# VH-VL binders against UPF0128 protein PH1314: the designs that were tried, part 1

No score or structure here was measured in a lab: all are predicted.

Target 1, 225 residues: UPF0128 protein PH1314, of Pyrococcus horikoshii (o59052)
Amino acid sequence: MIKMLEGYYIIENPGVVPAERRFRMKDLKAWGYDLHLGTIEGERAYFISKTGERHEGETYIFKGKEYHVSRTQKEIPENARLLARIIIERGNPYLEVWLEEEDVKFPLTKEDPRIILKRIWEKEKLNQLLKHVRAVGLTTDFYKDNVFTQGIPLPYEEYPPKVRRVLREVKDIHRDLTGFGRFVFQYFGEVDKMHNYRLYWTLPTLHLFDIDIANEVDKVLGMLD
Unless a header shows other numbers, all headers, positions and changes below count from the first letter of the chain; Kabat numbers aren't used for antibody chains.
F, E and O are the ipSAE of ESMFold2-Fast, ESMFold2 and OpenDDE, as the mean of both directions, binder to target and target to binder. V2 is 0.75 times the mean of E and O plus 0.25 times the DockQ between their complexes.
[cut] marks letters that were taken out.
The coordinates of atoms that the task and the answers printed are left out; those that the model quotes come from them. Centres of patches stay.

## First folded at step 1 (VH-VL)

Design n1 (framework fv_necitumumab)
Fold by ESMFold2-Fast, scan of step 1:
Structure n1 (fold): chain C 225 residues (1-225), chain A 122 residues (1-122), chain B 107 residues (1-107)
Amino acid sequence: as target 1 above (225 residues)
Amino acid sequence: QVQLQESGPGLVKPSQTLSLTCTVSGGSISSGDYYWSWIRQPPGKGLEWIGYIYYSGSTDYNPSLKSRVTMSVDTSKNQFSLKVNSVTAADTAVYYCARVSYDFWSGYFDYWGQGTLVTVSS
Amino acid sequence: EIVMTQSPATLSLSPGERATLSCRASQSVSSYLAWYQQKPGQAPRLLIYDASNRATGIPARFSGSGSGTDFTLTISSLEPEDFAVYYCQQYGSSPLTFGGGTKAEIK
């Protein structure tokens, strides 16, 4: 159904969202929240609004500051600031928040989770991942021709060819998105739970990252789990 | 039963945009069971994959062409299209449209159009 | 990208002889390999997919084998209509790539 925006619920704490502030899309909707795609300073952003109908091009006042949100990607005011960006994981929104001001500079270092996430999870790579998740979820033949194990993995060779092909695509995506092996596994873990099957696969090592960066990626992914 | 047919101009001037359309009959792009692809073949040479598109608009392009290529899909007309920007003589080729991965989303081409020759000249 | 190498470039045989065409991948593509036949002035035609499965309507004399990096297309008894160029294509990873082709000429 069509819903209008009651107002934005913006989180003002910088950094990656701790697990206790993680929200799933179905939980947000059950609690009376809507998820909206928009832009801030030319950057795509997802916003959480309390109950209401969808509305575009609104200017909101939050704690005395003006924030413009546009879902048409039109030019935003020069004084607008980035407030929040939501990481989507198989329909589960995770909040990544930060506040920037001209004289308050957040130090972006090699160990900053936001730099790591930006480096690895580009919009183009995310679209490729979502394409494969959608293909697995929406193919009628996938449900007909595949064996389901109710959470018990089969040896790889005993899966039907179509299932092995899906597992190969997952492994290829993981290889291309080095550092996101755990995240990709969660996507297929969610699909497994929804479709009553288990996916068996081994994640490659985060070999192309400095060990400190690889450890920070694992730490950030752990916070999202 | 399934037939693919390419259409577009046979002659394109250098620096212009090449636009081709593939019309699918005997099957539906919106079924979601297949990807849809463009492949080209310069005269006397081998086959080069350009890219594929899913009915949702999701694409994968050959990196060698990615900066100049856009694909789109029109499910209401059961068509998908290719645009190649800033063409040169090196883009002279027979262009084929094809259906991808009949049974298993495997990236093989089970039905092909007859091909349309595009010459980039003058 | 995965480079596909076909050999020989040209194969000349008499009708009734066995033809063996080779395709090599620069890295493993498991069994994600297809073979196509192209006659002059025509679109390619799918012969084999998943390395060894014959496509619908393809005569039994065509067979495929191999896995990983080394693949073979065999025509058990060459017919005059088999004069054509044959291409292998991998779909183990993007971008999809084709071999350079083998031209089969019937003496």
Scores: ipSAE 0.000, ipTM 0.407, lowest interface PAE 19.0, mean pLDDT 61

Design n10 (from n1 with heavy chain V100S S101I D103G F104D W105Y S106V G107Y Y108W Y111P; framework fv_necitumumab)
Fold by ESMFold2-Fast, scan of step 1:
Structure n10 (fold): chain C 225 residues (1-225), chain A 122 residues (1-122), chain B 107 residues (1-107)
Amino acid sequence: as target 1 above (225 residues)
Amino acid sequence: QVQLQESGPGLVKPSQTLSLTCTVSGGSISSGDYYWSWIRQPPGKGLEWIGYIYYSGSTDYNPSLKSRVTMSVDTSKNQFSLKVNSVTAADTAVYYCARSIYGDYVYWFDPWGQGTLVTVSS
Amino acid sequence: EIVMTQSPATLSLSPGERATLSCRASQSVSSYLAWYQQKPGQAPRLLIYDASNRATGIPARFSGSGSGTDFTLTISSLEPEDFAVYYCQQYGSSPLTFGGGTKAEIK
């Protein structure tokens, strides 16, 4: 289940959070949420706000920083993503929460993410984008030796304008795919241990991928189908 | 009874950094139930909230001051501090530290420190 | 930001009289409003929180009312020690903001 809060998402079963980042439901009550006026429905807690409106309980902690949801959700950073689950142990509810900051905005829907991945990143569409990279005349030596496969990247401003445009297009494709992959893997929660799919998220963003990006899309689509 | 006490230089020159410290006694700054704030009051004028800090180091600042303000916490000394960069005469004020209790953010303030006057002049 | 407007700026009354102080928010803050009293040379003292709840140790002559955008602090019978400046403060939205204050002075 995915809920958006002014551009942010709460994802079910996102994985394991260290104990120091867990919050008990009692802690949420201390932060202005009244559990006695709310309900627990399955793995979710709902609270009655001070204005009398029903809402889900929510808080988050990330890398030792605490972020609090105020009465206005505008206080949450735009590039933040909320990851949370509610666990009931022997009748004692507690909330595991963490926030991942991300620079990538991905189109989100109430439908199965697999449908959106197929629609947005179909081979034909990806091939059209990759044709543009090839059409600007970058040679294998240029992108392999100096910048992309084995080279040391230059500051962005030092690239020629034509190369900067190509790098931006490839970066956007790579970021969107990486962002969606991270979201999809967290949402579905299970990866074949022999395939180590989480390593895909560590691919170098500065490499110019032409075949590798298409292969990565195929692998993700094959996993989800 | 929890008490707060401000300390720092009473005179700061224009363009320099104003630094203040609040010492908490009779209670722990490492409590998850409280946020710690700075509020200022220019002579003869009203109150302006500067920002808050939580014992973990998490902060939120008034947007009007965000570019010039930094807060920090020292849990071993039971203290939290305020730095205001590039001060001008408009930063002349009594500076208060205060505790905010219970809530999803800072709410009302109780207790307050006694306040410390900071004058910005050459 | 939410702008808090207090009126009147100055209230001139005699001991024993009823004082009524107003605080208006530029947009709704529900009941997320506090009142403070400040005497010369002193820090503000919390009087009322959540619009109508008296803080510990505050005399019963102080009461708060209102919700949304319009709030009132009432002192049923002024004592000599009540002549001070009063501030309202909202915490319904960030940043936290205070009113400009109402000075209660002896007529």
Scores: ipSAE 0.000, ipTM 0.400, lowest interface PAE 21.1, mean pLDDT 61

Design n11 (from n1 with heavy chain V100G S101P Y102E D103W F104L W105S S106Y G107D Y108A Y111I; framework fv_necitumumab; at its last look DockQ between E and O 0.01; V2 from the best seeds 0.00; counts 0 for: pae E 20.6 > 2, placed apart)
Fold by OpenDDE, look of step 2:
Structure n11 (fold): chain C 225 residues (1-225), chain A 122 residues (1-122), chain B 107 residues (1-107)
Amino acid sequence: as target 1 above (225 residues)
Amino acid sequence: QVQLQESGPGLVKPSQTLSLTCTVSGGSISSGDYYWSWIRQPPGKGLEWIGYIYYSGSTDYNPSLKSRVTMSVDTSKNQFSLKVNSVTAADTAVYYCARGPEWLSYDAFDIWGQGTLVTVSS
Amino acid sequence: EIVMTQSPATLSLSPGERATLSCRASQSVSSYLAWYQQKPGQAPRLLIYDASNRATGIPARFSGSGSGTDFTLTISSLEPEDFAVYYCQQYGSSPLTFGGGTKAEIK
């Protein structure tokens, strides 16, 4: 029989990783994009550009196609939805973003989610996410290691109040924000007001593109510092 | 029905600034996606595009006139204006304001004002 | 700028005849080409946009064709009210430019 690891505290919500998620203009802006209404090759279309790169009235060539910006949108049109999904193609993750207006789908971008997340986190100064991200796919893995004293992980009953508070926050995030997550935690005690621990945290990648969720995750990651 | 009407002085002295206003009625400048243009036509001559302005204030001017031309838009008054500095006799023309439909359709001028003659003379 | 050249400068025809007006661009404007009709003392009126689309209210006798650099406005059967000056205009590239016009006059 395989000896089970001891001293692990696991918070897990076996929810569903969303196939797609609806986002807001706020999120798109946070991703560093402007949304435009205009034409691509003379056909009506929505498209994006990096913030400030394109202006109304501008005509330009991008990837061999002619774009014309009629309007830079301040908001997502009332009859439209901003949607995104993570797909894995040939072993690589991609963030696909599109706008659906009525029954018409307007592809906006297909980007490496890692690049976009990094950009968001840098802009929003989410330093914990930046430091502790380890893998990005359908889910994103975080690892934080603050082990400076050798020892046996403590049971939950011996966790100090501050650590228990962190766990409650994690539970809240899993319950209220992501609906999915796996948090694996080892706590080795406190020495000189420093918490000794290891944590693994898995969350749906799409949810991290929500600025509010990303901020909460970043906050929690920093709570034991 | 959207209508455009030019207004301003019909006589301007050389070296002065020509100033015209186009008033849009029957619709809001900002309610649709249109490029609001100024076009002029010297007597007995062809048409020359001066420039356009979008409701957001974005502009594009004819390079031949860019150094002397300024356009503005006042959405509260449902107007857009043209200024041409340092005018000469060559600026004598009928000045038209026109609406350019949204690029989603075409960037032609589907609605025109009646035009206003501006004569540059001492 | 893109230079638009119209030909002929003057077209003398009789009512009922077919009119063919040419517009050439110095470089490609794709299909971003409009035709206007102007009568004396009036503002130009849009006839054709995107090279071949009739504007609202324009009679079927007016048609446009062409792409790239060569465009044609055709009036299948001239009506008395069709005698006017016709301008082409490109909006494929800034600055927007007009042709010199073709005057359709009664023979």
Scores: ipSAE 0.000, ipTM 0.503, lowest interface PAE 15.5, mean pLDDT 91
Fold by ESMFold2-Fast, scan of step 1:
Structure n11 (fold): chain C 225 residues (1-225), chain A 122 residues (1-122), chain B 107 residues (1-107)
Amino acid sequence: as target 1 above (225 residues)
Amino acid sequence: QVQLQESGPGLVKPSQTLSLTCTVSGGSISSGDYYWSWIRQPPGKGLEWIGYIYYSGSTDYNPSLKSRVTMSVDTSKNQFSLKVNSVTAADTAVYYCARGPEWLSYDAFDIWGQGTLVTVSS
Amino acid sequence: EIVMTQSPATLSLSPGERATLSCRASQSVSSYLAWYQQKPGQAPRLLIYDASNRATGIPARFSGSGSGTDFTLTISSLEPEDFAVYYCQQYGSSPLTFGGGTKAEIK
């Protein structure tokens, strides 16, 4: 199991910052640097702090918002390894977790990606992601409502075991499904291997389903249309 | 009110397999909100975490016990179980099952069973 | 593994006195630390989680503090029912580990 140690780099909205300019969040927070919402006026990028100062620098657009990154920020070390990624809106990464292997002395396992999310991801960061989902209109209760209001197309016992497991979890999240099935959690706990999971969320519960199982469940629930 | 209850034989012979079951009542173990753990306490000593299981069957074991321990879950009976192979007198302890909820990062325990004493002796 | 060391092993006090219990981790566990109370013949009971948050139903006289490697449980004024063994537990990394316990006993 993965250990929560120093040497983790958590990058929010990495798609707004080119890989060569990503920075260790722990250092940035300690120094008072962060990503700032910005704007473009003419050919110069500016953003305005709460103190009214104008800052010039690189500006990136993500999800219709402008972010500015200071050049004084440190880069992610070259020896850091990508451990996990959350992707939203068709391949745009929302969060990346990078691990500096030289500083971290622990075994990794792919057997439970939920442990990685639980131990690395702060509850506040999950809440920010959920607020973002609501703001961009990605929330839906379609599958929940079809399962519980219209019924399941086959007797429960006749579904494959892995589909039945997911159907039990869908039943448990009836009232607060937020459409996180559109989000993909990619886990890279083993060298050169990636696991894809769909995220299903109801506050405060997070569910991850193997992408192949999620695709089978989506097919089954789609029959209720 | 959610309650946990351990069950199994109170006496196990050396070299045999220790088998315990935890029954959950007043709530479901088929939920992403909880991990389910076993913790033991030898007489007069402190607490030792054995491992946990998620309702999907995913497990994590204490490395000191990993070669001898298996956990399983039976969601239809609302139970999870522990097996410890090749027991010795050092495995004599009170065994507790416990619930780790999401709000405690799954790894601290808000509800415990009453504990069951297992003695390893011929 | 992270080793948790509790001190003192035994704390002998009278009702009404303030109790201060120490727990130290061999490496940083941030704030991922819980305190439990155990009475003879009973299962442990959660008192404090995330180093300083009281669990539901726990009296205000119990408080926790600390972060990183050094943690303290304080009982502001001991009641007769507070004489028990107290354990700290880290959940910053696997394997989960407990301290050796501090026994609070009546003088």
Scores: ipSAE 0.000, ipTM 0.418, lowest interface PAE 19.2, mean pLDDT 69
Fold by ESMFold2, look of step 2:
Structure n11 (fold): chain C 225 residues (1-225), chain A 122 residues (1-122), chain B 107 residues (1-107)
Amino acid sequence: as target 1 above (225 residues)
Amino acid sequence: QVQLQESGPGLVKPSQTLSLTCTVSGGSISSGDYYWSWIRQPPGKGLEWIGYIYYSGSTDYNPSLKSRVTMSVDTSKNQFSLKVNSVTAADTAVYYCARGPEWLSYDAFDIWGQGTLVTVSS
Amino acid sequence: EIVMTQSPATLSLSPGERATLSCRASQSVSSYLAWYQQKPGQAPRLLIYDASNRATGIPARFSGSGSGTDFTLTISSLEPEDFAVYYCQQYGSSPLTFGGGTKAEIK
């Protein structure tokens, strides 16, 4: 949905922020983990380690328990799903990740999502996300203020083609990639070949753990620079 | 996911009319978000833009071909088409359909069909 | 008509090396410049648009720079799949025109 409200251009998809999401092995690897099948205290389990830290055939002690790595997985097992959700505990967000094999859940990690997102964004050089993130919870808020003039916002009819292209990209992200989002935009014109604009963008946090979606959001945030 | 697919005769005789159709799947021509183009590439050579059509029927053609070229769109079939009159051996090429975003000016082509070879020979 | 001139015509390099491809316009196209990759028997693939923006799914080793009449495509570390023909294309003025191509081949 597109709205013009109080000198703002608003693009929103009022869909549902998902409670949990399925992810691929490439996402788990981007988060910095290997997936193993083996045993914990002699019982068959799936578990993770930091990439490269543990190897097939290795036995080790972690947090008072004995782990044995039987096989490091190259893909998510065919009868399993890699799942994650965001939960809020005592005002703090956590990313819970687990593998569900048929009817059995294997907890993999519970981490501060800000730490994992920062790791991904630094590794992939997603500098717009790093610079403009303001809050991370069930949704993630970005705020960018690139206004250097004292003027008032221009109406949409005066937006140059490149600015209108940004709005189309945002609409496509909300429709095709995230299913939910709110983008609030003001444009003040071009001064000294610098676009003067302000934006606020709310997206579902879980989708930002998909590296392809994160890359698209970073691209759009930087299009007017 | 949006896909473009060219169809038409692979062999056309000199002086006849070459006719090609591009079928769009996974997206809609009538949305007005894109220009729809034909581009050709003679074997072993570079790329030549032929023209575009908008869902309204508005067109822009390469001046080098404008006298011989007609494009059309059928939004109900989600297709757009190219006709090139009075073909010669110089019109032998792989013909691509492609799309580009609309924003008041021309743009880059983000999705291409696989291409279809049209040979002009007696 | 704006003529796009690419150089070199052929670039012979090894995997892991840095590639630098040049594209020059006969008159200013501002930043309205795209780069495409074409492998044998395939359609072109959009790499870069608006001179410096990577298209969806294009790896970070591809970067574009320039404005006006002089543009550069850089591949920071060549992979085996990057050996192909590269075309620039202007969309600052009708008719839309492509450069003659630069073939990147294994030394």
Scores: ipSAE 0.000, ipTM 0.425, lowest interface PAE 20.6, mean pLDDT 88
ESMFold2 (binder alone), look of step 2: mean pLDDT 94; pTM 0.957

Design n12 (from n1 with heavy chain V100D S101K D103S F104G W105S S106Y G107Y Y108A Y111I; framework fv_necitumumab)
Fold by ESMFold2-Fast, scan of step 1:
Structure n12 (fold): chain C 225 residues (1-225), chain A 122 residues (1-122), chain B 107 residues (1-107)
Amino acid sequence: as target 1 above (225 residues)
Amino acid sequence: QVQLQESGPGLVKPSQTLSLTCTVSGGSISSGDYYWSWIRQPPGKGLEWIGYIYYSGSTDYNPSLKSRVTMSVDTSKNQFSLKVNSVTAADTAVYYCARDKYSGSYYAFDIWGQGTLVTVSS
Amino acid sequence: EIVMTQSPATLSLSPGERATLSCRASQSVSSYLAWYQQKPGQAPRLLIYDASNRATGIPARFSGSGSGTDFTLTISSLEPEDFAVYYCQQYGSSPLTFGGGTKAEIK
């Protein structure tokens, strides 16, 4: 199964909030993570993704039964925003959440140096991946082809030659990239001066790569636990 | 079965640089599952963690030693190394290299080298 | 840094007796605590990790307990080979720190 990534997130319009620890709102976005709301067998659940560049959208991990969300009877305003933390203990993910209007203290303030160091490492690996993808020539022609629409990958041989080159080259550095096997390249947005792509994780993307790469991705994610 | 072996000079003069190498056998240093650490023990005293290195070159050092220590990794030789600058008699100790596995909350040093005694004297 | 304090400094017991060793952290380390055994002239040997999990090959007579700031290593019935120095170590926060050690010696 796909491990949930430890990290910090913002949740808008939450229905449920378990809260214990607080974080500075503005620090969270620096880590390049987004949280999306979906469902698991009819119950609301939170799904996590890393986003590349600046485009937002709806992306979900469609099977996250290991993802735990604590429940509370506290009513939360519809326009409330939450700070959230995913922690993984002994392979099990846990979500902690705080209200934005509460006084917030970010973990970068020496409260947990090892977790902070791992988050910095994760951000650096994502930046390396993005630079690599840009360098191998992911162009606007790729966007026209809609090759990764809605996170459903094509068989390898059906990708344009430029995309196939990117996929081969990224495989060579997969061992250094946390969560790589869960990300798909996709063009988003109609921003006229910014031709960007998005990396999002879906279950089908693990089958784009050799099984050894999927195993290596899970090992790299283990470093966060 | 993974084994670690320290190597380096047993005697270092005051003000010089202490250099040690740890050779990893039976497993790869390029594994994302492990950090690689140096720990020292002065004669008759307890253990002091010096720092760790990841195969990518990322390091974390004990703040008490950070200004004087550097670690490096050579994945082609399956080795990692420690340099301690401007040594004094207080740096006399048995130096151990060790493997630190992070999996879940498991950070313990599961494999240690035999240790090498380094004496700092004129 | 988190300071680890072990007590007693020396524990004098006979083979067959129960040994209880204490380790206290100056601030909470959750369950991120390990115990090591060191015999003269040898490297330390991992006994317990995550406060209570025995490392591979460690006899069942060794057990760990505790969380937060107070931890205990118990040897249910001392064997002759168990007389050694024991160290606790926290990994909840950098820098990693060790206790001062408890020497288990024959009475």
Scores: ipSAE 0.000, ipTM 0.410, lowest interface PAE 20.3, mean pLDDT 61

Design n2 (framework fv_necitumumab)
Fold by ESMFold2-Fast, scan of step 1:
Structure n2 (fold): chain C 225 residues (1-225), chain A 121 residues (1-121), chain B 107 residues (1-107)
Amino acid sequence: as target 1 above (225 residues)
Amino acid sequence: QVQLQESGPGLVKPSQTLSLTCTVSGGSISSGDYYWSWIRQPPGKGLEWIGYIYYSGSTDYNPSLKSRVTMSVDTSKNQFSLKVNSVTAADTAVYYCARDYGDYEYYFDYWGQGTLVTVSS
Amino acid sequence: EIVMTQSPATLSLSPGERATLSCRASQSVSSYLAWYQQKPGQAPRLLIYDASNRATGIPARFSGSGSGTDFTLTISSLEPEDFAVYYCQQYGSSPLTFGGGTKAEIK
């Protein structure tokens, strides 16, 4: 099912009951990250974060051009073009990608995001986004004494109790859903705010990535049960 | 301990705008930990969630009321407010302001005492 | 929107008895369910959140259970002050919705 919420298109994971959603979709507009990558012809994207001090408004370099990551479209630099939008939804176990390009428009079918990922993103490029998402969580005070391998989620026992409860709930939902691509973990992350614990975890199932990325994710996923 | 207190006119004429303010004490509205909600209860009936606001000004409204409702926040006064336009007798209710725990839970841990608003000519 | 149905509408019991109150959601809300107590002329008071966690200051005689669509609030031994209206509320999906309430009254 494809839904438009205030100009954003959301493709629901058909295996996830809508009533299972923990957070309201409006929150996506305030906290979703808009990532602007190269064109659909871009086979090799790489990300270089310019800031460790400012945990919002990150800048990525792709094919020699700067692309600003913002939580709203109005924060995109005047000369930037929206090439791909990655929608990270708080509390829902899915991720959507789409392109705004000539003859390619959102909404896309469930198959389209996987095709786009195969064309634009190799395993290393997607891992750069996953490192960025994890780094946002790592910069909060509740991770100050933890050691964490970039590109790999924290072990289950190292999450705060509230987050562990949510991860158990998502894991239970995932266990009952078979045969389709879906994210196993909910999204939470809040930068610079000790009092708001939101972690964003983009660990997809097999159907959302090429087989190399899916196999890597499955290997890592086994460490969080 | 956090306390919430509603204030505003107890009588509003049909077709006019209902305006209420909630004053928070013992805690800061500009804390990112919490969202701030309005909930109403018609006499002798159940509870209806109206909407919430975050200190940044971000809002969400019950779809049944979205076309008539506006919320605002004044962090300097530690207050948030509700406006309901074009009221009718169906808007007669006790109005509560409440604290929503936030990102992980959307339940209400502290409530104001409630204020009765009657819509009548 | 998710419709919350509470039963019975009225529960007539004597002090010292066990009370069992039911709340059903029209769609699954996982464990994202809260219970409130409301006495005449007062604001609702949070009792239980996340289906089974007691709020701060709530006596141990109150317990919650259930997941998905079926939830129960249990009061192990009714005290005189427990005769009130009880509401369940889901937060698995927007808009937030409340049940119609169960009135616990003295038999």
Scores: ipSAE 0.000, ipTM 0.420, lowest interface PAE 17.2, mean pLDDT 59

